# Designs tried in a protein design chat: VHH binders against WD repeat domain-containing protein 83 (wdr83). Part 3

Target 1, 315 residues: WD repeat domain-containing protein 83 (wdr83), of Danio rerio (Zebrafish) (Brachydanio rerio) (q6dh44)
Amino acid sequence: MAFPQPRPQAPQLPQHLWRTVDCQQGAVRAVRFNADGNYLLTCGSDKSLKLWSVSRGTLLKTYSGHGYEVLDADGSYDNSQLCSCSSDKTVILWDVASGQVTRKLRGHAGKVNCVQFNEEATVMLSGSIDGTVRCWDTRSRRMEPIQILDESQDGISSLKVSEHELLTGSVDGRVRRYDLRMGQLQVDYIGSPITCVCFSRDGQCTLSSSLDSTVRLLDKSTGEMLGEYSGHVNKGYKLDCCLTDKDTHVLSCSEDGHVYYWDLVEGSLTLKLPVGKAVVQSLSFHPTEPRLLTSMEGRVQVWGAEPEDAAENES

## First folded at step 8 (VHH; from k59y with S99L)

Design m3l
Fold by ESMFold2, look of step 11:
Structure m3l (fold): chain B 315 residues (1-315), chain A 123 residues (1-123)
Amino acid sequence: as target 1 above (315 residues)
Amino acid sequence: QVQLVETGGGLVQPGGSLRLSCTASGFTFSTYWMNWVRQAPGKGLEWLSGISSGGSYTYYADSVKGRFTISRDNAKNTLYLQMNSLQPDDTAVYFCARLPDEWELPYGSFDYWGQGTQVTVSS
């Protein structure tokens, strides 16, 4: 008789502090993993964008060119380009290796809150307090957007791109999902200013955070509310939410200095991670590993599922 | 040059209503969250209400919730405050204020203010 050998389970939630990085950028408005999770970007209130090695915690390059604070950034899939957006109303496309500005794109009438490449890095999408999403060609020398989406009744706070879908969150309390090839639009009404949106890893759900201190999980195809997560504080800051790498938990930043984790299915609080004594402004979850970035004031912290010594020896 | 000009103040009887206007110029009004603030005689500044750039989100101090209504007309670059059920302790100079950072609600730092308009509730 042969028994199945149980596979030992590693801890699933990043709760052990691995590293603290003092970014020297003023407040860090956003922290982002790159596509493969080996690098991170920090968006500074001092107008700078910085690229860091996650594993070494060392600064690799500083990108200067915005006239006001940097509010969001993204890296291309091949690590050759960065995009960023700012209170200066511009989107910048950067060459990673040289640090040079490839394009500085104007057209938004106000602050640009969010920016992301599509999967192929052939376009950048940006969302602004002016209520528009603009699509910019990365390959062209033309400075006009190739598409402007103006359905929102108020500012755009967050956007995410997956395949040919664009997900946006607006202060008008709506989450919008655009099919960029079919020209379709689905609108889900949340009722409170949206601060962050994202897709689930399996592509079947959307997640949104809003100023009513509530994170909501919706069925992507029907708009049905599948889950509702609260207990944290989100009353006035543009805070991030996300799902874990395997869609087991929902995370949110909080104004009380914690990152909250809820079980996706049960909705129960699993972990209240103490980051510090100030607003946790931003977070980013590793694409494939249980690893978390947080920003609070001018510092970024890297969190893992195991203590640093054990993770260092195993990895 | 950024300019905010309040109008519509004056003398009103207790229980009365008044509608304040704030006309904006020198900036793209529709991309800023806007607020009303007042200063009563011998007192400090009191934040009253704010409204998002598109007008879809409004929020109020507890002291005026239910009596005051903030609104805006972006086509006319104008912010409004409808004040109902006014009482003598609403007597103040009322200011229109621009919010540069919408993501620190509700008591953010304002970068530009109007000259103010006097509201007097008496008798």
Scores: ipSAE 0.811, ipTM 0.909, lowest interface PAE 0.7, mean pLDDT 91
Fold by ESMFold2 at other seeds, fold request of step 12:
Structure m3l (fold): chain B 315 residues (1-315), chain A 123 residues (1-123)
Amino acid sequence: as target 1 above (315 residues)
Amino acid sequence: QVQLVETGGGLVQPGGSLRLSCTASGFTFSTYWMNWVRQAPGKGLEWLSGISSGGSYTYYADSVKGRFTISRDNAKNTLYLQMNSLQPDDTAVYFCARLPDEWELPYGSFDYWGQGTQVTVSS
């Protein structure tokens, strides 16, 4: 008497278009999920930041206050605050509900490329073309950074915060990981300007993209290269990379209008998702579900693993 | 007011070398990527080379790769171009240019230019 063997669950990859949002913000420089994945932020070359409902595809609020284009943004864990950074050299802390600027923080000597809250939203971290990372207290009325990290030899392109760790990418071709609790620094040399960094979901790996059109996965503790992913085009834009919600695949934007998916373990190309005919500038992966945001020119698209009708009928 | 002033041009023999300088003022030089561009007589503009704000990343047009070296000294607000193995078709006016958006390489829009310096390669 034989029993059927269970089939391995195939990874579900976001490849079905659910929505297109015309943001009316000029070029959308960055698109980001909020912490629970129910909202999204869009960073406009028209100097605006906008908050949208993912499920409805509708605009909820516009935040105006930057003097030049908005380059990155993040939402606090409790959805009460936003932070953003801009070519105007500032970081802004916003109250979500009122739309008011809580603080406009100056100090960077040039464009601010990246910004994120820590998990508790007690600090904001920002990275700039001036080569510094600055840490700002969200709870204090102080206007000066509480810490400045100046180890980089060139501009900071990307940063991510996880627990007590800060990961940064620099034009100097290095990925840096700071242990903010212990004051330790690990440096991994990639050798080409870094465009994006992130942690794996399990916290054991780091991922980086660079201008040599290559995404690399490193063991966080040892710095050993575990994977190398190519075939896309990244030669002159600050493009995003990420891992899927369950760390099964590596994703990258591309200058050729696609999002590339590689199997994390095998390194083989799994999917070349056609987004459009222009540079795919930014992407964001849902915290817990196989759902993807992409930005291309002034549009954001929401992608799911199944056609939307099938996803709505899930039991 | 933003100013870019090129110097170091002149007459040089084929196979010779020349070093151009561009002195910047009126802005925070160390937070901008910088470039060299040239215009030969009767020709359009030709992008030659760019350098990141910290100097860690340099990139070149194929026509000059291996012969020209871009560099910068942020303490002196100065951009350089070392030109070796010069040939008559390198004859042009050479300009330094400021790149306001570093994330559209290599031919982004330049917002400020110098007056140019003439380089003439002739026996």
Scores: ipSAE 0.813, ipTM 0.911, lowest interface PAE 0.8, mean pLDDT 91
Fold by ESMFold2, fold request of step 12:
Structure m3l (fold): chain B 315 residues (1-315), chain A 123 residues (1-123)
Amino acid sequence: as target 1 above (315 residues)
Amino acid sequence: QVQLVETGGGLVQPGGSLRLSCTASGFTFSTYWMNWVRQAPGKGLEWLSGISSGGSYTYYADSVKGRFTISRDNAKNTLYLQMNSLQPDDTAVYFCARLPDEWELPYGSFDYWGQGTQVTVSS
């Protein structure tokens, strides 16, 4: 018999509370890491967008300009710009340092549920209850969208951009993947209103959550369902789902106050993280570390894989 | 001015059917989820059914599932409720209601609702 090889160790999962941020924004509809994971964005029902230091938990800047609640936001790769979307039917492009509105983009006929930059921050993409996705040029003075995608039969709930691909989720129960350079469209039928979509880190799979309380992993190229994850509660809220930084686990928010973790391959529940006693509405996973943001009501919490050491967080 | 006007109520025998209509004006109807709610004499409001802005998703209270069907025609700014197998306990004023936040079901707060239409089911 040869020397035994070490078994693969279980991935470390963020399950220890490091920090609580009281945002003072009413309900926090979305929480997002910035591109490098050192800052976080909070989208408030009080119409504000706020930027915070993750490590210190301190408010860095407040962005005011939306006429109704802020529903989603994203930061550019270089930390110079933010984009946000709102129930006021607009998308705003912000200059981070000055806090000034660079553009306030109108055109959607209803509330805008989701927004994201592409990797180079040359475009913003927004999805609305009006059933359209709109593409906006960040470097042009033009106020009209450069493209409108109207294939959806119902509202757009979520979108994500990876390289030249756009992934969208719709209330019509379909996940759509657009090749923005070639104009190709692939459609995967889930059959229940989609609440969140994302790509796997390796780019081979898509993940979707829906109002049938089920998260599904699909092969991107074939549409074959590779995994199905349930046990959480998602019956009436637009809840976030994601994959861990190494694609080992699937996460979902839940209406029961927990974040659920499933082993991606086995489909078994690994962890039921108690966040609180209300709906956990949003989550964001750190780009490279086992660190998680959650929002519940007006509070955002930062979770890590080890119990917090004050010296580690202060450096 | 947001306005919702219900029509189609009336007297019907037990086991009968009735179709209610709700005509909307003063807002972009196709970007709102819409609902039906009823109030029996001397009772509180009871939520019955909802429909997504594009019409592709419908959901129902257990008390009416299988008997009532919600639908919409966005070209006519009109919401419908088809009610089958009506019984005396379906007697109520029926209201259509606009849902401003589609992602807090079924407990969403309505921001506008109409004056209602009376449905009376009697032997």
Scores: ipSAE 0.813, ipTM 0.911, lowest interface PAE 0.8, mean pLDDT 91
Fold by ESMFold2 at other seeds, fold request of step 12:
Structure m3l (fold): chain B 315 residues (1-315), chain A 123 residues (1-123)
Amino acid sequence: as target 1 above (315 residues)
Amino acid sequence: QVQLVETGGGLVQPGGSLRLSCTASGFTFSTYWMNWVRQAPGKGLEWLSGISSGGSYTYYADSVKGRFTISRDNAKNTLYLQMNSLQPDDTAVYFCARLPDEWELPYGSFDYWGQGTQVTVSS
């Protein structure tokens, strides 16, 4: 549908509450959009993983199989599979439709903090307090990792995969980028325990958050620091950071109950979104739209850039 | 079973130094963040310092920062606390403690403790 005249510019930043999701999972350690952004995953301290409709806020399925808290999860590009990781030292591959465990993968010597599919969902990558990243084949019956990356001097807190690259963050204060095709490794020293890493949408920058209450934007190829963002509180929790769908702003969770937004280029604080009065532990930004998920204790909320009535009227 | 055994306590003069050790067994030491806590006579527990599982990150209570140094040797399953410039107010039983959830600093819940080692600072 076409509009013959310009409309007033809509707000670009998710700041209007659309939904509160009643998870009933205890503390929710991580929230994640699926690949197309129509569903969300909640990782419960009650050992459950749940799948929800973003637009309706309704529970679609519960995945039970972990022996301790679920710490992270990811959905495959085609919505057929999920992966998750836990304090029980395992990674689980799930069939979405049946809710059944396809694989329960052991090998990490401690808690598994992060997990993600590669873009084709042929591999799962997991990072653990044991300092290793493990690569698992999703299509074979093999229960052993196809590769173990042990470069880190301390625990792995976060990882992300983009194209042929793996980005990891470690408590040793380093962000590592692996070129999976060439077998090359680039190391960027931050100097404080890393809590979260991600790629910019254009693929040219990396973003990291750390326990010195600072988020940093680096040039991917050179390691040059392009920006620093502070004012939030990150001193003792594994908090998420990300970029907006168009790389205009940097976001971070905070221990003070807010999500912080900084202008990427200028570094100035644009918005301090009040989520609540407890630690905002997790966030996830929609792959293509200005839409945000937040987790604070057991409460998950969906935020949009416009009041929901205005956004829904396009249908 | 999980065991933590502290050693190295004793009597020392004000301004003196001691090095405490904590030997761990019954678990994979290198995958846990570890801490030192003390309890003075008639007082509650006071958290002092923590160290990450790989040893690359250390953090301290203001009361001991600059005087105490935490370290670990994962090959020996041992946690250390070097204590310098000791004062009478440092008199306490010192415990090493295991942190099961590393991302709730500095006052996380500890799941296992040692028996403690007495440190007495007096002239």
Scores: ipSAE 0.802, ipTM 0.906, lowest interface PAE 0.8, mean pLDDT 91

Design m3l
Fold by ESMFold2, fold request of step 12:
Structure m3l (fold): chain B 315 residues (1-315), chain A 123 residues (1-123)
Amino acid sequence: as target 1 above (315 residues)
Amino acid sequence: QVQLVETGGGLVQPGGSLRLSCTASGFTFSTYWMNWVRQAPGKGLEWLSGISSGGSYTYYADSVKGRFTISRDNAKNTLYLQMNSLQPDDTAVYFCARLPDEWELPYGSFDYWGQGTQVTVSS
């Protein structure tokens, strides 16, 4: 008789509403978990950035300093710093505890759509409608970018950093992956304006969403298309996509008020989560737990894999 | 300050062609998506076409697909509309318009408009 193999455990997917947060920031353009998943950031059309406790749903701090709507934000690994970007053409580095602007970085010629720290928070990376990615040193007094990437022929919509790699999405229909140590560039042609890019958690794949209402999974090293996911609506908004905490499912926002879940391997639709009656503009998946953030209009919702016990909410 | 100036309108026979130009000044043209809109006599505004800031993405209303072509020259700060197979119901004032929020449906709010140029299609 052979040794039994472990029975696979079905993945838990966040579909039960735990919290609704009325952010009072106008439209929430982006919602983001921090690195450990205990806090969330909201980017407001009212020019504010806010930090919240995920578990309590309570406001911790408001960051004011942008001259126009905030479009994206990220928290440093150690929770000491935030970065944000805006339609005011700037990137801001914030001190979390004091709420003070430590630097306001100018140089982009237009709206800044996306921003992220590298893993060690020594660099911020920003992408703009001006077609450039700019790299900013967080530790020096310099106000000039340390690097400008201008290979894109149209606006940058999304970027993500993993180790020494930078992944970008452009309106020119291309996903670009830069090896910043080796100075190499891999270009994958999708053929429709890219709205969001990300790496798989195992680092072997890239995911992109585009205005042809299709999310695509590619092998990172070869560029081979491994999967296409459709059925949602993405025709005119910069909508987010992501992978679950264990790389079991692909998620996408949709203009029809749902978040779509597809099985990554089979490509079949697993869940069509009703969030509301308006565009679901942003989402963020918890780094290690089956928990999801969604934003729709001025509201953020926290979703879990099981109903939250009322008695435990009080303790 | 921000200015958009349309030229190239005129009288053309049915089936004819016309090329409109829109010269932009007072802003960084290459960082905005741009659009063409028209207003026929006694009617409301009709969106026709849009183009991304770098020119890589173009999109059209069903009424003009295959007949009209939008393009831009960022070095000259100029937006173009090539109109072919014109018919009398294409008679309108044509405007170029700046789109401040590129991530919205084709009927987003435009923040600046040109003065318009008259196109008249008549036998």
Scores: ipSAE 0.814, ipTM 0.911, lowest interface PAE 0.8, mean pLDDT 91
Fold by ESMFold2, look of step 9:
Structure m3l (fold): chain B 315 residues (1-315), chain A 123 residues (1-123)
Amino acid sequence: as target 1 above (315 residues)
Amino acid sequence: QVQLVETGGGLVQPGGSLRLSCTASGFTFSTYWMNWVRQAPGKGLEWLSGISSGGSYTYYADSVKGRFTISRDNAKNTLYLQMNSLQPDDTAVYFCARLPDEWELPYGSFDYWGQGTQVTVSS
């Protein structure tokens, strides 16, 4: 049949609060989905890392071992390992099931702001205020990094790995993209301290947030600025930005207690999501569904595209 | 064992210039954002300026923007404040301060301070 069908919701954007989780970790510095989006990680100023079920909002495990605040974390693709980084200058590799520290990696000269596994979980990559990215072998007992990347002129605030590429953001106002197979480096100059970087889902664009309260979308191959998104407040905090699961919108945390959504192509503000009255510190978008995690103070909230319903318990 | 030692203060006439130095020891200077703060007689603390760990990002309070310049030399573990066009209301004790959490700009909580150096601007 050839006639228009009703749409369940035109924007398909997470704007309906499903759950609030009081994490009991002090301030939650970072919130992250795992690779399949069924679990979430919370990084606490109380030095703890916690793993939660997204659908049930249930605490599954607490990981204690860092000496200062946990600043970022990531889960391996197979859910068997976690990595985390901290103001204690270390990166920790954890066994998920046992809660055991597999490795505690030292070498950074200062706080470690960001950490991620590569896609295969054979390497952890960490970025520090010391201006270096360090690559650590997850499979060996060696405590030395495989590689140190020291091109940055100032601290590393954010990193993301996609296939063979590493994207980093630095306080020096530059977004750097490393081709790890070819050993090549491309540099895009933004001109303001970078707070977060990410790839678009289709891999054709990069996104960066910076302390000039501006999020920028660049064409990866040409460096051309495709979009510039503002109206939010980012003047002093390391705030997250991202793209939606289908690359339709750009999101940013804001110091004014909102998450901002802009249409990727038009650049217009689509939604100003009220999260609370304090800085929205972190966000994470589900890999395949319109579902968003936000952290503000000691709370994490789960947002969906439709109001929560008892019928969803079947799924 | 963290030590911050300010030098370069003194008495100067209105419109004059001074350059303050802060020598750091007991920690890895190049991994901390550093700041200058002052305290005028009978007043509270006033944040003036900050600089990122690598020196690529500088930021200033409105009261000193355009007159003061912050810089650092990580090889010498030294923080600087160049102060130009000084006025009598710049009279204060000037402190260098270490910022433990760089991501709460411009006024973070400082964990270590120097003893300060007196700057007096008097006609």
Scores: ipSAE 0.804, ipTM 0.905, lowest interface PAE 0.8, mean pLDDT 91
Fold by ESMFold2, look of step 12:
Structure m3l (fold): chain B 315 residues (1-315), chain A 123 residues (1-123)
Amino acid sequence: as target 1 above (315 residues)
Amino acid sequence: QVQLVETGGGLVQPGGSLRLSCTASGFTFSTYWMNWVRQAPGKGLEWLSGISSGGSYTYYADSVKGRFTISRDNAKNTLYLQMNSLQPDDTAVYFCARLPDEWELPYGSFDYWGQGTQVTVSS
């Protein structure tokens, strides 16, 4: 009688609640790991940005300076700077240690929905309801953008930077990929307002979420659709999506209080993670480990692949 | 001071058409999603349609889908509602409304409203 072959082990997925943080910032519009995954940022409707220790769940610093709610934020690779964007139409560059505003950058004509440093933290990129992406120099005292990208027919909802490339999502239903070195542009038409974009970890694919309750994986170079993921609810909120740390699964926030996980290759639902009873608006996946941040209302939760309190040995 | 002014209402026969306009001032019109809402006699407010800031995304309540068309002209700071195949139960005061948070549809709250324009569908 033949012995069954061992099945491949499923990748470890963050599905065990480690910590709940009551941020006291009103609604948390965005939650973000820093570059090394040891800290997290929370963007509050109360106009504050907060920095927390992931492992301890404790508040480290509060950054005050925006005039309206904070919509997105990012940390520099070396943890020395933060950038943030707001409904007050500004982008702020912060010094992490002092808490001081280094630059408050104006020019967008409306709410700024997204912001990120490039890898070297020499520039910040911001996207706005005004339909533009603006590039700002972090090293000079100049207050004007060094570049404005205005190809979008409607607001910019999301952007991500990887190496020399910029990926943007727009309400016009298009995902745009810019080669910042050469000034070239690739446009992929999705057909529904884009709510979030990201690159795969291997850099070969793009992922987008849209208001048709569908997440799509595309070949970066050709625009060919490689996967399509649905079953969640995304009808009116700017919800985050991402890939796991090893590109095994696709995740999406949902208006029904869950985070959905799909197998990237098969497209089948692997896990419907119950986060709570309200819209799960934001998520962030750890850069190298199976750890997830979620935000829902004024709370952030940290999820791991094993129960935190079940650890048998400490080293 | 934010101001929204609706015009174009009036009396029309069943099956007829009207185009409503809403002129905006006191804010950057092209950076806000805009909506139409109506209130029939003795009834509450009914949301009808919305349009994104750039105009590329439009969405409708089932009750008006296929008959009404929302549009905007950002150069003129004007929102439009083309209403076709009007019936007596479309009789209402029609308002344009500004949406401050575009990312909470359809459950969002409007922060500024016009004074409304009366539409009456009657023989």
Scores: ipSAE 0.820, ipTM 0.913, lowest interface PAE 0.8, mean pLDDT 91
Fold by ESMFold2 at other seeds, fold request of step 12:
Structure m3l (fold): chain B 315 residues (1-315), chain A 123 residues (1-123)
Amino acid sequence: as target 1 above (315 residues)
Amino acid sequence: QVQLVETGGGLVQPGGSLRLSCTASGFTFSTYWMNWVRQAPGKGLEWLSGISSGGSYTYYADSVKGRFTISRDNAKNTLYLQMNSLQPDDTAVYFCARLPDEWELPYGSFDYWGQGTQVTVSS
């Protein structure tokens, strides 16, 4: 070989605290980046949904309309709409700029645990303790769901949409992947109540967390288990898991006040990030940069790969 | 409005079995996780067991694992507790309880309780 290959740079993970936001929403049940990562959403037990600037750490708008605590939310790709779901059994579609409720959608028989737009924001998908996933048209004034998926025999805890695929996690211990255009369904049996599901960034794997304190990475096409990650505590809370922006590490919230990072390939613990001394309820990873949001009690923290002062001094 | 009514208690000899029932009304039973809790004379409440809304997930306190079995029939709006190998220290009032927030196990607070049914294990 004529020249040696460049030495691989060690990955830098979001582990430096940039800011803490006291949301004043009671418990923050979910924290979410918007599509471009410049804004964040907080879902409050006080029934409010709030939109914040990530870079400034400042409140931009409060959305009021749910009758009980807000459990999840998502922003549309163009930042014009929000959706949210609540223990009041509804899904709300919001106009971002005005703060007005565009639609308040009823039909679920119990609390709604998860909600997300599809990529084009033409539909919203919601999952409920009633065991159904419901699909709602964002462009029509119809108040009925355009589709109901009722394969699950227990509550839906988490869902994610990527292209034409819907991934769901259920208390029945199953991860389900629907091809919404082809009408196909793949079921992977995990055997413990699922708390969170997501796709890898490259779209080739699925990740799930469950109440057996284990996060599992599966090959999307075959269902083969590729990785199994443990050492954290997940015994009774709906905790989030995710992959880093470049699919190098697996993350999980934990009931012990940490976020755990495992090397995706080796399965070894890389970092045990101390967030605080209460349950870390939710996390969200930036779509393109090594930046992490965590929620614990009524606070959200923003974490970066380098100290904020160093990041601010670069172009 | 919400009602939980326990039945099936009674007097039983040590080593015996009982099956408790809890009939629910005034709410959508199939969308709530349900639990059994007991209170022995002069003691505090002791959580025993819980079951998910669809019935696919059950969990137990160490003190009753292997002896007690929780189940539900959503078509009948009924929660059950099968109690085997009963001993005198199982003597208590047994309550069914509704869990409003299923994602704080076992640490959640119950929002509605039944009146209780007395179980007495005595030789």
Scores: ipSAE 0.812, ipTM 0.909, lowest interface PAE 0.8, mean pLDDT 91

